# Designs tried in a protein design chat: VH-VL binders against Lactate racemization regulatory protein (larR). Part 3

Target 1, 221 residues: Lactate racemization regulatory protein (larR), of Lactiplantibacillus plantarum (f9uss8)
Amino acid sequence: MVLTDIEYLLSYLEAHHVPTIKKKRHTYLTYHGLAEHYTYVLKDGIIKNSIILQDGREYNLSYIAKPDVISLLRDEVSRSTDQPFNVRIESEYATFYQVNRVAFWKYVNSTPELQNYVKNYYRKKLSENILRLQRMVMNGKKGAICAFIYSLVDLFGRKVNEGILIDFVVTNDDIAGFCGISSRSSVNRMLKELRTDGVITVKNHKFIIQDVSYLLDQIAN

## First folded at step 1 (VH-VL)

Design e10 (framework fv_ebronucimab)
Fold by ESMFold2-Fast, scan of step 1:
Structure e10 (fold): chain C 221 residues (1-221), chain A 121 residues (1-121), chain B 111 residues (1-111)
Amino acid sequence: as target 1 above (221 residues)
Amino acid sequence: EVQLVESGGGLVQPGRSLRLSCAASGFTFSSYEMNWVRQAPGKGLEWVSYISSSGSTIYYADSVQGRFTISRDNGKNSLYLQMNSLRAEDTALYFCAREYYDYVWGSFDYWGQGTMVTVSS
Amino acid sequence: QSELTQPRSVSGSPGQSVTISCTGTSSNIGAGYDVHWYQQHPGKAPKLLISGNSNRPSGVPDRFSGSKSGNTASLTISGLQAEDEADYYCQSYDSSLSGSVFGTGTDVTVL
């Protein structure tokens, strides 16, 4: 049997009767700083990870739209009792395996397949975070918005006659939170510029990317 | 399902203050931008103020800037408009309105019934 | 305050079509901002009729349609019915005001 790393993990959790929980749109699975000893694995749905900054602003970290571990930021050795991120449900429902942290690492240490998943997970997340840091350091506000919109192609993109439809509603507050922009008005102004330049259009509150090359040119990489 | 109910209006003398409230139900209030819109008797609609879903971004019409303060309490599903230094020209029916998520400033997809503010001597 | 310009009144007979124009400036409709339309019956709150230039919310009959070209948007009511007798307002965003701007309003009379 040949399974991907994540398919193997999901099969393993199911075979060991790991409990699942189901959450409705716009509710929270967990909160940054909440005292819990769980590793969550997304089985189905779309979620948003964020933190609340000291001034009360929400800083958005990622969308996860495919089955995966939400975070492996804490390990078996850590005595940390707090969750690293707020996790909000963005799909109508999302389902998660809720795994005791110590039990999760015992599972990982039991097979080479799960060890390989963890190795690949860390490598992928480190690469993604370095790329995000490059975008934040090298780009201004417009470049950050362009990089963010382009990042949605992999998660929600599908080809249509007009271009690439981002088949998910992303609010201006979410964009501001992902890009570290304090003003929804500033986001609206820059999105209007992209529409005027023929880079994007909007139908039913969803982006259609008409000029992918323009977005790529704005990303310092 | 979605309901917005305004309250707090009444007859008030020029120079005095009123606080309007809007009670929201049937949706996740903390996820939506909110607006106040007014309509003077027999006249058209006039936008008054905007507040973002978190409450961090606020805008006012020039006619009320410095006199009115918009705020929200997401824990209570409530929107507020503190109106100070009221003038005769502030006489209007005041609506709270929910703004749908949009990449440009959005539509007002649900409106309350309005609360009447009359500023007269 | 700047307002979007609409005709004061439009009239038609049952079954006819009427069109209401909404003309803006370079800081709103002319800048590419979407136009929304609201219907208001006497003594009632406005109801969203058209969003984003041409999108009909659930429950709005297909005889209502919207369009936009340049700095002007239009609302067309085909197959006019007695229940369409109401005030109609367009609305957009104005970048110079950092806020929403409404049209002057149009009274539709069904003869």
Scores: ipSAE 0.000, ipTM 0.433, lowest interface PAE 13.3, mean pLDDT 83

Design e11 (framework fv_ebronucimab)
Fold by ESMFold2-Fast, scan of step 1:
Structure e11 (fold): chain C 221 residues (1-221), chain A 120 residues (1-120), chain B 111 residues (1-111)
Amino acid sequence: as target 1 above (221 residues)
Amino acid sequence: EVQLVESGGGLVQPGRSLRLSCAASGFTFSSYEMNWVRQAPGKGLEWVSYISSSGSTIYYADSVQGRFTISRDNGKNSLYLQMNSLRAEDTALYFCARGRYSSGWYLDYWGQGTMVTVSS
Amino acid sequence: QSELTQPRSVSGSPGQSVTISCTGTSSNIGAGYDVHWYQQHPGKAPKLLISGNSNRPSGVPDRFSGSKSGNTASLTISGLQAEDEADYYCQSYDSSLSGSVFGTGTDVTVL
């Protein structure tokens, strides 16, 4: 069959009757540091990965909006190991396959398609994180916000008459957490500047990017 | 049949140390998070400490941070709480409890508790 | 530090319903962390009554129910029985403490 490696994984899990768990908006699937037996595979929905800093602030790592394994950072051979980050549900509901971690890695080690998925997964995540780090540290706070908004195009972007709709509600707190900005008011001020300059607008609590080129120019390497 | 049995409590003077143990049986101990929770006489429940199933992640309540040390020995199915620099305020019944996650963090089985009295 | 806030006591007659509230902050219940409930009879260890806001463990009667909205969770006991006379505690995870937080506890009296 002409299946992607993630499509193969989902088909495998469904065929083997792997249990699913369904979670509602703003509940947590798992917590950073919690010991678990499981590898979770997003079947449907949108989630946010984060860690909680020592002062209680949330640092947001990624959104996942397409079926994928949530994380492959854990030891593949131990029965139990600690979760690398918090997983919060951002869509109305999200559904996950809940796979015993040791069993998951047996599946991978027995299946060339899943081995390929794992190699591509690590390469993709490493590349995304390096690019994000470069843009954030080199471009200052406003550049970080611009880079973050641009990153939402790939996940949630949809062309409309006014520009590119980000078809997902992103709060100022989430933006602050993704950009490492401690002040919600600073985020709000910079977003207002972008609106005044005609770069973005807001419709039904969702961003519309009106000037993609201007936005990209602010995130130069 | 899941069982958690605490031991090591007793009367101890302020400033001294005491070590609590919890013996687990009836389940795969190495697969579960463990917690210590205490209850002062006539008072409510206070979470004391958490340890992950591997022992690599540990959290403490602010009231005991720097004085208490949680540890586990998965080969012996045992959980420990080393209590140093004890204060009168540490007087409580200390419960060992098994941690679970399904829709959030919860404690599904509790021991009967061991009494620690810090007094002169 | 931050305990979850519960009423000190609630009372009812046999067959009536009582509800116990559990109010948190933006670092625990308000952050979306689930709430769990425990029942403790005098001189006994606590028992898990509700996990994950509303899930009943095997052996817990369906007259016990849980819910959560915003910063507040609630435990409702319908058809109150003499055996329900106990202390009830809520519990959640607090991100600012990197640890669990319990409620102040509620004494349920069956009159």
Scores: ipSAE 0.000, ipTM 0.423, lowest interface PAE 19.5, mean pLDDT 83

Design e2 (framework fv_ebronucimab)
Fold by ESMFold2-Fast, scan of step 1:
Structure e2 (fold): chain C 221 residues (1-221), chain A 120 residues (1-120), chain B 111 residues (1-111)
Amino acid sequence: as target 1 above (221 residues)
Amino acid sequence: EVQLVESGGGLVQPGRSLRLSCAASGFTFDDYAMNWVRQAPGKGLEWVSGISWNSGSISYADSVQGRFTISRDNGKNSLYLQMNSLRAEDTALYFCAKDRWEYYYGMDVWGQGTMVTVSS
Amino acid sequence: QSELTQPRSVSGSPGQSVTISCTGTSSNIGAGYDVHWYQQHPGKAPKLLISGNSNRPSGVPDRFSGSKSGNTASLTISGLQAEDEADYYCQSYDSSLSGSVFGTGTDVTVL
């Protein structure tokens, strides 16, 4: 049987009886700076990764809505290291494999399939992060919001009679955090402009994208 | 079977008009953006026009802007291209193509094309 | 209208690897828009080969792979076979045109 890299990882974790942990909506799996010795693998659900900036603002890094390792940024060797970011549950529940970090890297180092997964993971995450930073730096606030909304199409997009429904509730605070915007009022103003221009509508607290070409034209990287 | 079938091509004199049709079957037509793509004999692919699933976003290549009009009828599972003020340079095989749902702008289903020849 | 730049032709022997580049500008590939690849045999409609830079549609062999960096995308065909002799086109979105743009096309010859 041919499995994808992530399917292989999930099967490996099940076969080795790795324990799972289940968390409910808007609780945190872990915190930026918390000392612990686990690597987490999302089995089911939707999560948001974030960090706290020096001025106390929360900067949001990504949503993860499909099974994946949450982060591989920490050292392979040390018994305990600080977690690199906050992980908040966004779905009703999320389930994770809770893998001892040293044991995880021992699995990877002894298994060619997992070595390939890790190499591909790092390439993918580095490329995604560079593109995200470039979009934020080059587009200004409006372009960042447009790029962010467009990024939600792959994760949550569903076609409906009015447009592309983003079938997930994203708050103005979350948008501010993803776009590096310090003011909810600035986010509200720019979203109102997009609604006035017929680019998006909002129904039951969810976005409907009516003019995708406009969103793409605002992206400048 | 997922399928697109173009019709309406033919020989036409410069300055005249033609209307192309594309009949879709085997998928939920009103869930997808649609495109017209052309290919002149012995030449490469050239994107002509695109339309979102609800007609809310419409775009044209500069070479056809103001002369061609893309439209769709979701009730009939049909895509159209109204071509006015035709020029010899519009001579090409015209394909209709469906966007891939998972990727905006990737075209995963193509018709066999309909030939438009603009000549006196 | 703008086009993405591809080499006119590439050639290889059966079992070898060939790579086709697709170079854009800051308004398309350089802006971060995804690149898609199409295979066209003579007299046939194009077939989607790679979607979203690197994803293979069902039925496409894993010897076809795609990548993207900066202004350039690449399609690599490993284990070249006679059936791969075809024209290959890249395609992306262009913000300055508010529409799709195709590459100039590459003719792959299997020697």
Scores: ipSAE 0.000, ipTM 0.416, lowest interface PAE 19.3, mean pLDDT 83

Design e3 (framework fv_ebronucimab)
Fold by ESMFold2-Fast, scan of step 1:
Structure e3 (fold): chain C 221 residues (1-221), chain A 121 residues (1-121), chain B 111 residues (1-111)
Amino acid sequence: as target 1 above (221 residues)
Amino acid sequence: EVQLVESGGGLVQPGRSLRLSCAASGFTFDDYAMNWVRQAPGKGLEWVSGISWNSGSISYADSVQGRFTISRDNGKNSLYLQMNSLRAEDTALYFCAKEGYDFWSGYFDYWGQGTMVTVSS
Amino acid sequence: QSELTQPRSVSGSPGQSVTISCTGTSSNIGAGYDVHWYQQHPGKAPKLLISGNSNRPSGVPDRFSGSKSGNTASLTISGLQAEDEADYYCQSYDSSLSGSVFGTGTDVTVL
């Protein structure tokens, strides 16, 4: 079988008995600003990355719902060891490999498959950051919410009779944090409007997207 | 403090019409969905109708669909229920109820005292 | 019309515990929608007692607790007091009706 770059990394970490750490829902793996000596690789589970804004508020950056390196912003030789993100567990449990940072980069430098993974990782993260910036500067908060909901399709979407189920519970606080909206009340208002317009509905506390074309229109044209 | 005050109830003959009003205070009225819930004498609670913050979504219980019309005036902090073609089974105390903050579950965090509607010849 | 099934009455003595069940269908509680509970004293409007299966609003004593499993939710009143004598209603959302549904109501008697 042909392994993907991440599957190759996971196979290597398993074969070499790299230590794992298991964390439960709504605990933190690490905090923005903490000095750490590890690169973490998500083995299974769902996590949320966030940063602390200058005024002390938490701004949500991304969900990671499939195996991946959590962050590659810290280099192998820099004296700066500060963790760039808060990492909170969103699934019942999440499991991570704890890889010594220097050892991780030595392995990457000796393995062409991992060099390709790193290249693709940076491209993906740059693209995600551009989309995040677009959401923040969109005309009106509703467009930001529509773009965010649509972004959940790739991570959690599955087809059901009523439309596309987002098979993950997303709170109004999380949506506010992802969209840069200061008030849960504003998020609630806009979500009720989308439900009213037949764009989304709710089943088992999860979104069902009934009108995908409406959401797409908000992120294009 | 949040207050909801219903008015407009009374004795009315079958087939006639009645209009209920609910005056809201103590919260930002145009941020919340509003509902009418009724209770027949000695019976349980029955949801009648709901209206979203902007009047964009309106829903009715099957028993009143086509006969009742819910509306709101956000500038006056008021909710209304126009009841047409009234039937004996519409006899009930009618409560104005405010939805809570969480849109996922639709609980009613504040209720008025109700206004009595009696449909009888 | 009520869609959720509750016992017509439950009774207990002061200091005892009582539990009220609320059973739904696959379009409401069975679909995973939250259950809320209301307390109604004779001649008064209902008051929110429990929201979102188990959350107590400010001012509600911790003697009241809620839980949910599968198609059934439960309200438990521990340390029964005379003032707990009232009607109790569960409520959920029904996706097939696109609206709220209430339980049949339970009369709690403190003996």
Scores: ipSAE 0.000, ipTM 0.439, lowest interface PAE 14.1, mean pLDDT 82

Design e4 (framework fv_ebronucimab)
Fold by ESMFold2-Fast, scan of step 1:
Parts: structure tokens; C-alpha cells; sequence
Structure e4 (fold): chain C 221 residues (1-221), chain A 121 residues (1-121), chain B 111 residues (1-111)
């Protein structure tokens, strides 16, 4: 059986004894604007990419919940480039390979499987950015929340009798940050409307999606 | 202006302890890794220990592992090296060195003047 | 030992070029990690001279240049001047040690 692109990368990093770093929940691996030597590869755990605004609010970009490179926006030519995102640990612990940036790109340039991984990575990130832009601009606040909740199905979704359990605690602050909504109370009000309409329910601080078609309708519009 | 000022060096007997300090100014201390690098009289540079911006990552040279402890106090802009079970081979000028990045794996863009530690009977 | 290997000394006359090699292993330079260079005058702290294989910090003359190929990095000083008489150290990261390694050091003598 052929390894996936990411499995191929992980096997290489293990074979070459690349150092790892382990970080605890709600600590930061790196900050937006910080100078950097490394390409990080998530080995295990869940992280959130964000930009923290001057008033302390987070503008959230993505969750990463499966092994993957955190960012490929930085090239091998620049002496150092600023980190494009804050990277916060969302699981109890997360483990990362710390790959020297020049060494990473040297390996990519000599390995066809990793060249394919990089092409697919950029395609995936471009697609995700387009969907995020649609969520922020085209759907309005309630539509943005619906699109965001639906996006969690692929990362954390699990089938249960009541619907689809999102098996991860997502706070109202995180939702506000993902949707560009300035008020936690505004998020809470809209979530209450979705509960009242039978679209979602909450059990043990986790969402259960009861009406998937409602969320999809909000995305289509 | 970036300044790193080491202190705490001196003459100590083998087997005893000494604590070095480094006072930092002129940059945002808690954004950068900090390092200790030593140089025995007439010899080359030897990296001793490094600590990341938030103390989340700490590493030591094999020669000092288990005997030395690096720490930092970001509220005081200070770096420390607790040196236990000192040996004659630890005799060196100890430099405080600022990393260019938040982790201790990179180059050292600013150095202090060093503090001399002499271990002899 | 995982120390980077440099020649003990190199010498040249004013206006000449000298090159200092720095040879590592598969766990440091050979693994693709960057090489940095430091200049140390007698009785002084080291000064960062070359960052990330070939980049010059502000204030470093352009006659200093760095390069890297395979397991070996090189520092070249062109147009050698009296004030270049100093010790030079390379440095890299070593993945097997999870820490920094310095070269053995090279004494540059200007004749």
C-alpha cells in the first residue's frame, strides 16, 4: 500500500530523527509577527491559527486536527520571515516536528512525493481561504455561524442517534473570532435561535447538529 | 541599545555551587530565546544551555546535563544559570547570548561581556 | 564529539583573500541546518559576522561572505585588512544533541 503524502513526510521526519516539541493546551507554539527558523509539522494534537487584534480579540483562521504542515507561506531564501499566524494548542497537548526551513525545502525539492504534497497543500489552503472569505462576506452573521459549524463536521464530526456530534468544545469566543463577530452576546443569541429552531443542541459543552440541511442552505445562500 | 550584563562569577572550590545572572535591556526580553556560552582561557566557544522565550523548551550540553539549571524571569528581564557540582573543567568566561528567534536553535545576535568562573582548590 | 571542524589557523597578506572551512556531520550541517559565523578579537565578546549561511548583519563589510555545500560551510574574507586579525567560529544546530554546536575556531593572522 502506498503511503499518503503526509504519512510519507512523517516517516521521513521520524527516520531522520527530527526534533519534536510538545506544548500544553492554551499555550502558543508561535506568534504572528515573530521571527522564525522553522517549518512546523503537527505530529499529534489540535491547534488553532489566529491573529490577535490590538483589543485582545482573536481573528481565527483555521483549526488543524490531523498531522499536517502548519504553514508553507515562508520560502527557503529569506534569512528569516515573520510568522503569519499565532498558533495556539487546543488539545491537552500537541506535538510538532521542528524542521529547519532550509532542510525542509531541500528535502521537498529532492522528493517527488513531497512536491505533490506541496501542490496539494497550496490547492487545499486556497480553497479553504475562498470558503472563509465567502463565510465572512457573503453569508451575513447567522450564515457565517452556520457555515462555520458545518465546517467542523469534517474535523470533529461523529454520527450519534440525535445527529452529528461535534466532538470538540468550541467556545463562543472562538466562534466570534472565526466569524468576525465582535460580540460574544451576539454569537450566543444566534446559537440560541439555532437551538430553538431545532438545528443544533448542546450536550456536555459540545454541539450536536440535528438539521444538517438547514446549515447547508445557509452556505448556499 | 541592546545590553546584556552578566554577574555572579568568581572563585569557587570544586563540588560547590554558583549562580550566574544576566540582566537584559534594550529589547523585548520575553520574545527571544536566551543562551549561556562559555570559553575556557585560551580555548574555543562551547554552548552550555538555551531556554526559549516562555521557558517551554530548555536544552543543555552533555558536559553540564544534570549539574546546571538554566532559568529566566521575564518580569525582571533576567536570565540565570544555577551551577552545581562544579569541576575544574567548568573554569571559563560565561557569556549571556541573545537568540535571534523565540527558540534556542538559531544564531546569537548580541552577547554580554562575560563573567569569569574559576573552579580551583 | 559533535564539534564542527575548522583549520587551527589561516594567514594572508593585506589585500589577499582567505577562506575558512567548517565541516560538520549528518546531524548538523549535513542535515541542512544553517551555519553562522562569529568574529572574536582578543579580550572581546564574539560578534555575529554571518547569519544563515550568507547573510551579513548591518555594519558588517561586504568583503565578508559565506557559503555552504554538503557537509561544509566556508567563510571568505576578501581584501584582507589588519583589523580582520581575530578568531573566527562557525556555529550550527545539531539535531542529535538538540542544541547548538560551535566550530573548533580559526585564528586569522594578517602578515
Amino acid sequence: as target 1 above (221 residues)
Amino acid sequence: EVQLVESGGGLVQPGRSLRLSCAASGFTFDDYAMNWVRQAPGKGLEWVSGISWNSGSISYADSVQGRFTISRDNGKNSLYLQMNSLRAEDTALYFCAKGLYYDSSGEFDYWGQGTMVTVSS
Amino acid sequence: QSELTQPRSVSGSPGQSVTISCTGTSSNIGAGYDVHWYQQHPGKAPKLLISGNSNRPSGVPDRFSGSKSGNTASLTISGLQAEDEADYYCQSYDSSLSGSVFGTGTDVTVL
Scores: ipSAE 0.000, ipTM 0.410, lowest interface PAE 21.5, mean pLDDT 83

Design e5 (framework fv_ebronucimab)
Fold by ESMFold2-Fast, scan of step 1:
Structure e5 (fold): chain C 221 residues (1-221), chain A 121 residues (1-121), chain B 111 residues (1-111)
Amino acid sequence: as target 1 above (221 residues)
Amino acid sequence: EVQLVESGGGLVQPGRSLRLSCAASGFTFDDYAMNWVRQAPGKGLEWVSGISWNSGSISYADSVQGRFTISRDNGKNSLYLQMNSLRAEDTALYFCAKDLRYFDWSPFDYWGQGTMVTVSS
Amino acid sequence: QSELTQPRSVSGSPGQSVTISCTGTSSNIGAGYDVHWYQQHPGKAPKLLISGNSNRPSGVPDRFSGSKSGNTASLTISGLQAEDEADYYCQSYDSSLSGSVFGTGTDVTVL
């Protein structure tokens, strides 16, 4: 009977006949810096958020694999503002509600339930950003990789005989981008260590975590 | 239909340079890593170089490191290989190859016909 | 620097089975990286035949099969046909080189 905050938002958007857009694997919904007047809400699928750094490198922020608002960082009164992230589709298809941004904020400002959603959204995103910063700054490169691999368990983890399968292909370029590591070769060297030590293995380009406690120990250090 | 078309090969003297191009069509070029693979006459396949979708990761075989430069222009759907200080041992058919999925551990699902580079005096 | 080791040639009669081995090291196949197989006819580009140790791309006959154990992968061609006469290459990823490595290649002759 009781809807979660995101379930309430999705029901509201559907009841008010908000249009949806469907995007194919490896296309971009939007780009960092693109001027648009929309707020996007993921209805179904898997996406990756990233930004392009001043030197042209991609810095990966998150995978989103559950319904959620993509970003609420834009101001609520201007008719057009720049998008804060690149949004790439990682599943076969992803479906989004495409909400006029000014209309979205009118809905929020007139609905106490949506105001609570926004408060909880900002609180959650602040917590996620603190954990991301800790992973990058406090754990060193190997600890950052271990923390990142472990974080994939909640999104893509599935128990198998060999351990925990991460049922999603994550490239060394993506790992480098998530961990703030400047080269694919550095990631490869550290992954080789983990494989040699029996911590992880690879099956069909997907990780299997064989020693979860090792990953946790590297994060705690 | 996915197509990769190489060009720029030819006869060149040792110590000189050539630039190879690969024109891609039929897929979203800027979502995939690209590779150069070569094959000397009557010999096997040798991976030469790879580049990620955004040029953020680039790798070379030891035999060409410091002499060859891989690059891409996503706005033109094109891959390039700048070959400097060419040696007789660089004589080969050069293939452009597309990764099946993401950059690392991926097989090459589409290949061009190749462009022949002959390094001889 | 390193290549994957394959036999130089393998031969068989129509309808028989042949197997091609591909042996690597601890930095590639032995590290757990997948093995892919390519078929190359004279004058043609290589064609992906097996991906990820044992997966067949659409259009590849089921008489082609792949397997992997330890440092060695194998390609088996059952019900050998004249059209199978070609060069076959294995490929993996090598972590010490941060790049792809190919096998030495095997010439399959159908007698």
Scores: ipSAE 0.000, ipTM 0.428, lowest interface PAE 16.5, mean pLDDT 82

Design e6 (framework fv_ebronucimab)
Fold by ESMFold2-Fast, scan of step 1:
Structure e6 (fold): chain C 221 residues (1-221), chain A 119 residues (1-119), chain B 111 residues (1-111)
Amino acid sequence: as target 1 above (221 residues)
Amino acid sequence: EVQLVESGGGLVQPGRSLRLSCAASGFTFDDYAMNWVRQAPGKGLEWVSGISWNSGSISYADSVQGRFTISRDNGKNSLYLQMNSLRAEDTALYFCAKDYEDYWYFDLWGQGTMVTVSS
Amino acid sequence: QSELTQPRSVSGSPGQSVTISCTGTSSDVGGYNYVHWYQQHPGKAPKLLISDVSKRPSGVPDRFSGSKSGNTASLTISGLQAEDEADYYCSSYTSSSTYYVFGTGTDVTVL
């Protein structure tokens, strides 16, 4: 009967003929530090947010696989402001609404439904980041990998006869970047251990989680 | 010596079956995924099938799905390909190939065994 | 069937450079850094020449190099020598109906 917050936002942007931009896999929508006056809203596709660390390593912040605003870290007042992260396309194509930042905040200020969306957005992102920090900092490298794989269930998980299929190809480099691990080979070694223990298997480059309980036990302190 | 040696090829009539074998030596066979890749005379390479180290993950090319079965015996360091309902277009040199630890490239190949499907 | 497009043949004289392209889509070459190159001499098994776009295995001379831009990967052979006369195949991971996809192959002739 009633639209969700994000459905309301998408309907509003469409009704007001906000321009869209379409990008191919492994191209970048925007870069950390780029001076732009836009807020982007994912309409369709899968993206990855990242930053480049001082030593040149990529640190991956999140996948977004459902329609959502990519970031609300930039305020409504500052005229000249830089994008907070790199945004790379992970699906074959991704489509975005490209909203002037000042106009976006005027929409929010004039619309109670969008004000609720923004409040829910900040709460959700803060809670997710605290949980991720807790799981990664407390549990070492193997626990971080286990927590990351488990986090993919919500985004890409499908039940199959063998367990839970993660219906998305995640590279060892991406796992290293999400878990703060300095090498692909370290990730590969730990994934091999999980396969040996019957915790996961791989089919067509995609994970199947066979033992969810083991995975969860590794992320308990 | 680190090597893969294929056997079991030969001349077969359309609609019949053939079983290929690949004997591995010089590396820890049960640590690696194994694959079959074929090459028709004068043509390019085509991936046929792959199997994980513990047989938990198996994949086939669309052209052979339902007709071919890949299997392995880690105790014998051997890989197999059971080929049923053979067609003329299955005529090829069949290579056994070792997969490098989730990097999805073949760092070791056998010499190949020739399969000819003809009346 | 191979899905990646390579030129049928390239030729050069000794000491020249030749480049072989390998063109796919965003679901294979453009989507992942899992592009590999194999060298095959007549009557022999393929040999890994380049892995992961640009990595040379032990024993492969530095005159062989790989790169990638968008949906196209390239193999460059510098200082072309008679023994480089062979067929060259690219391969990539694909998210479509196959586990691996190979290129159509390129015949390198040293004139």
Scores: ipSAE 0.006, ipTM 0.456, lowest interface PAE 11.0, mean pLDDT 83

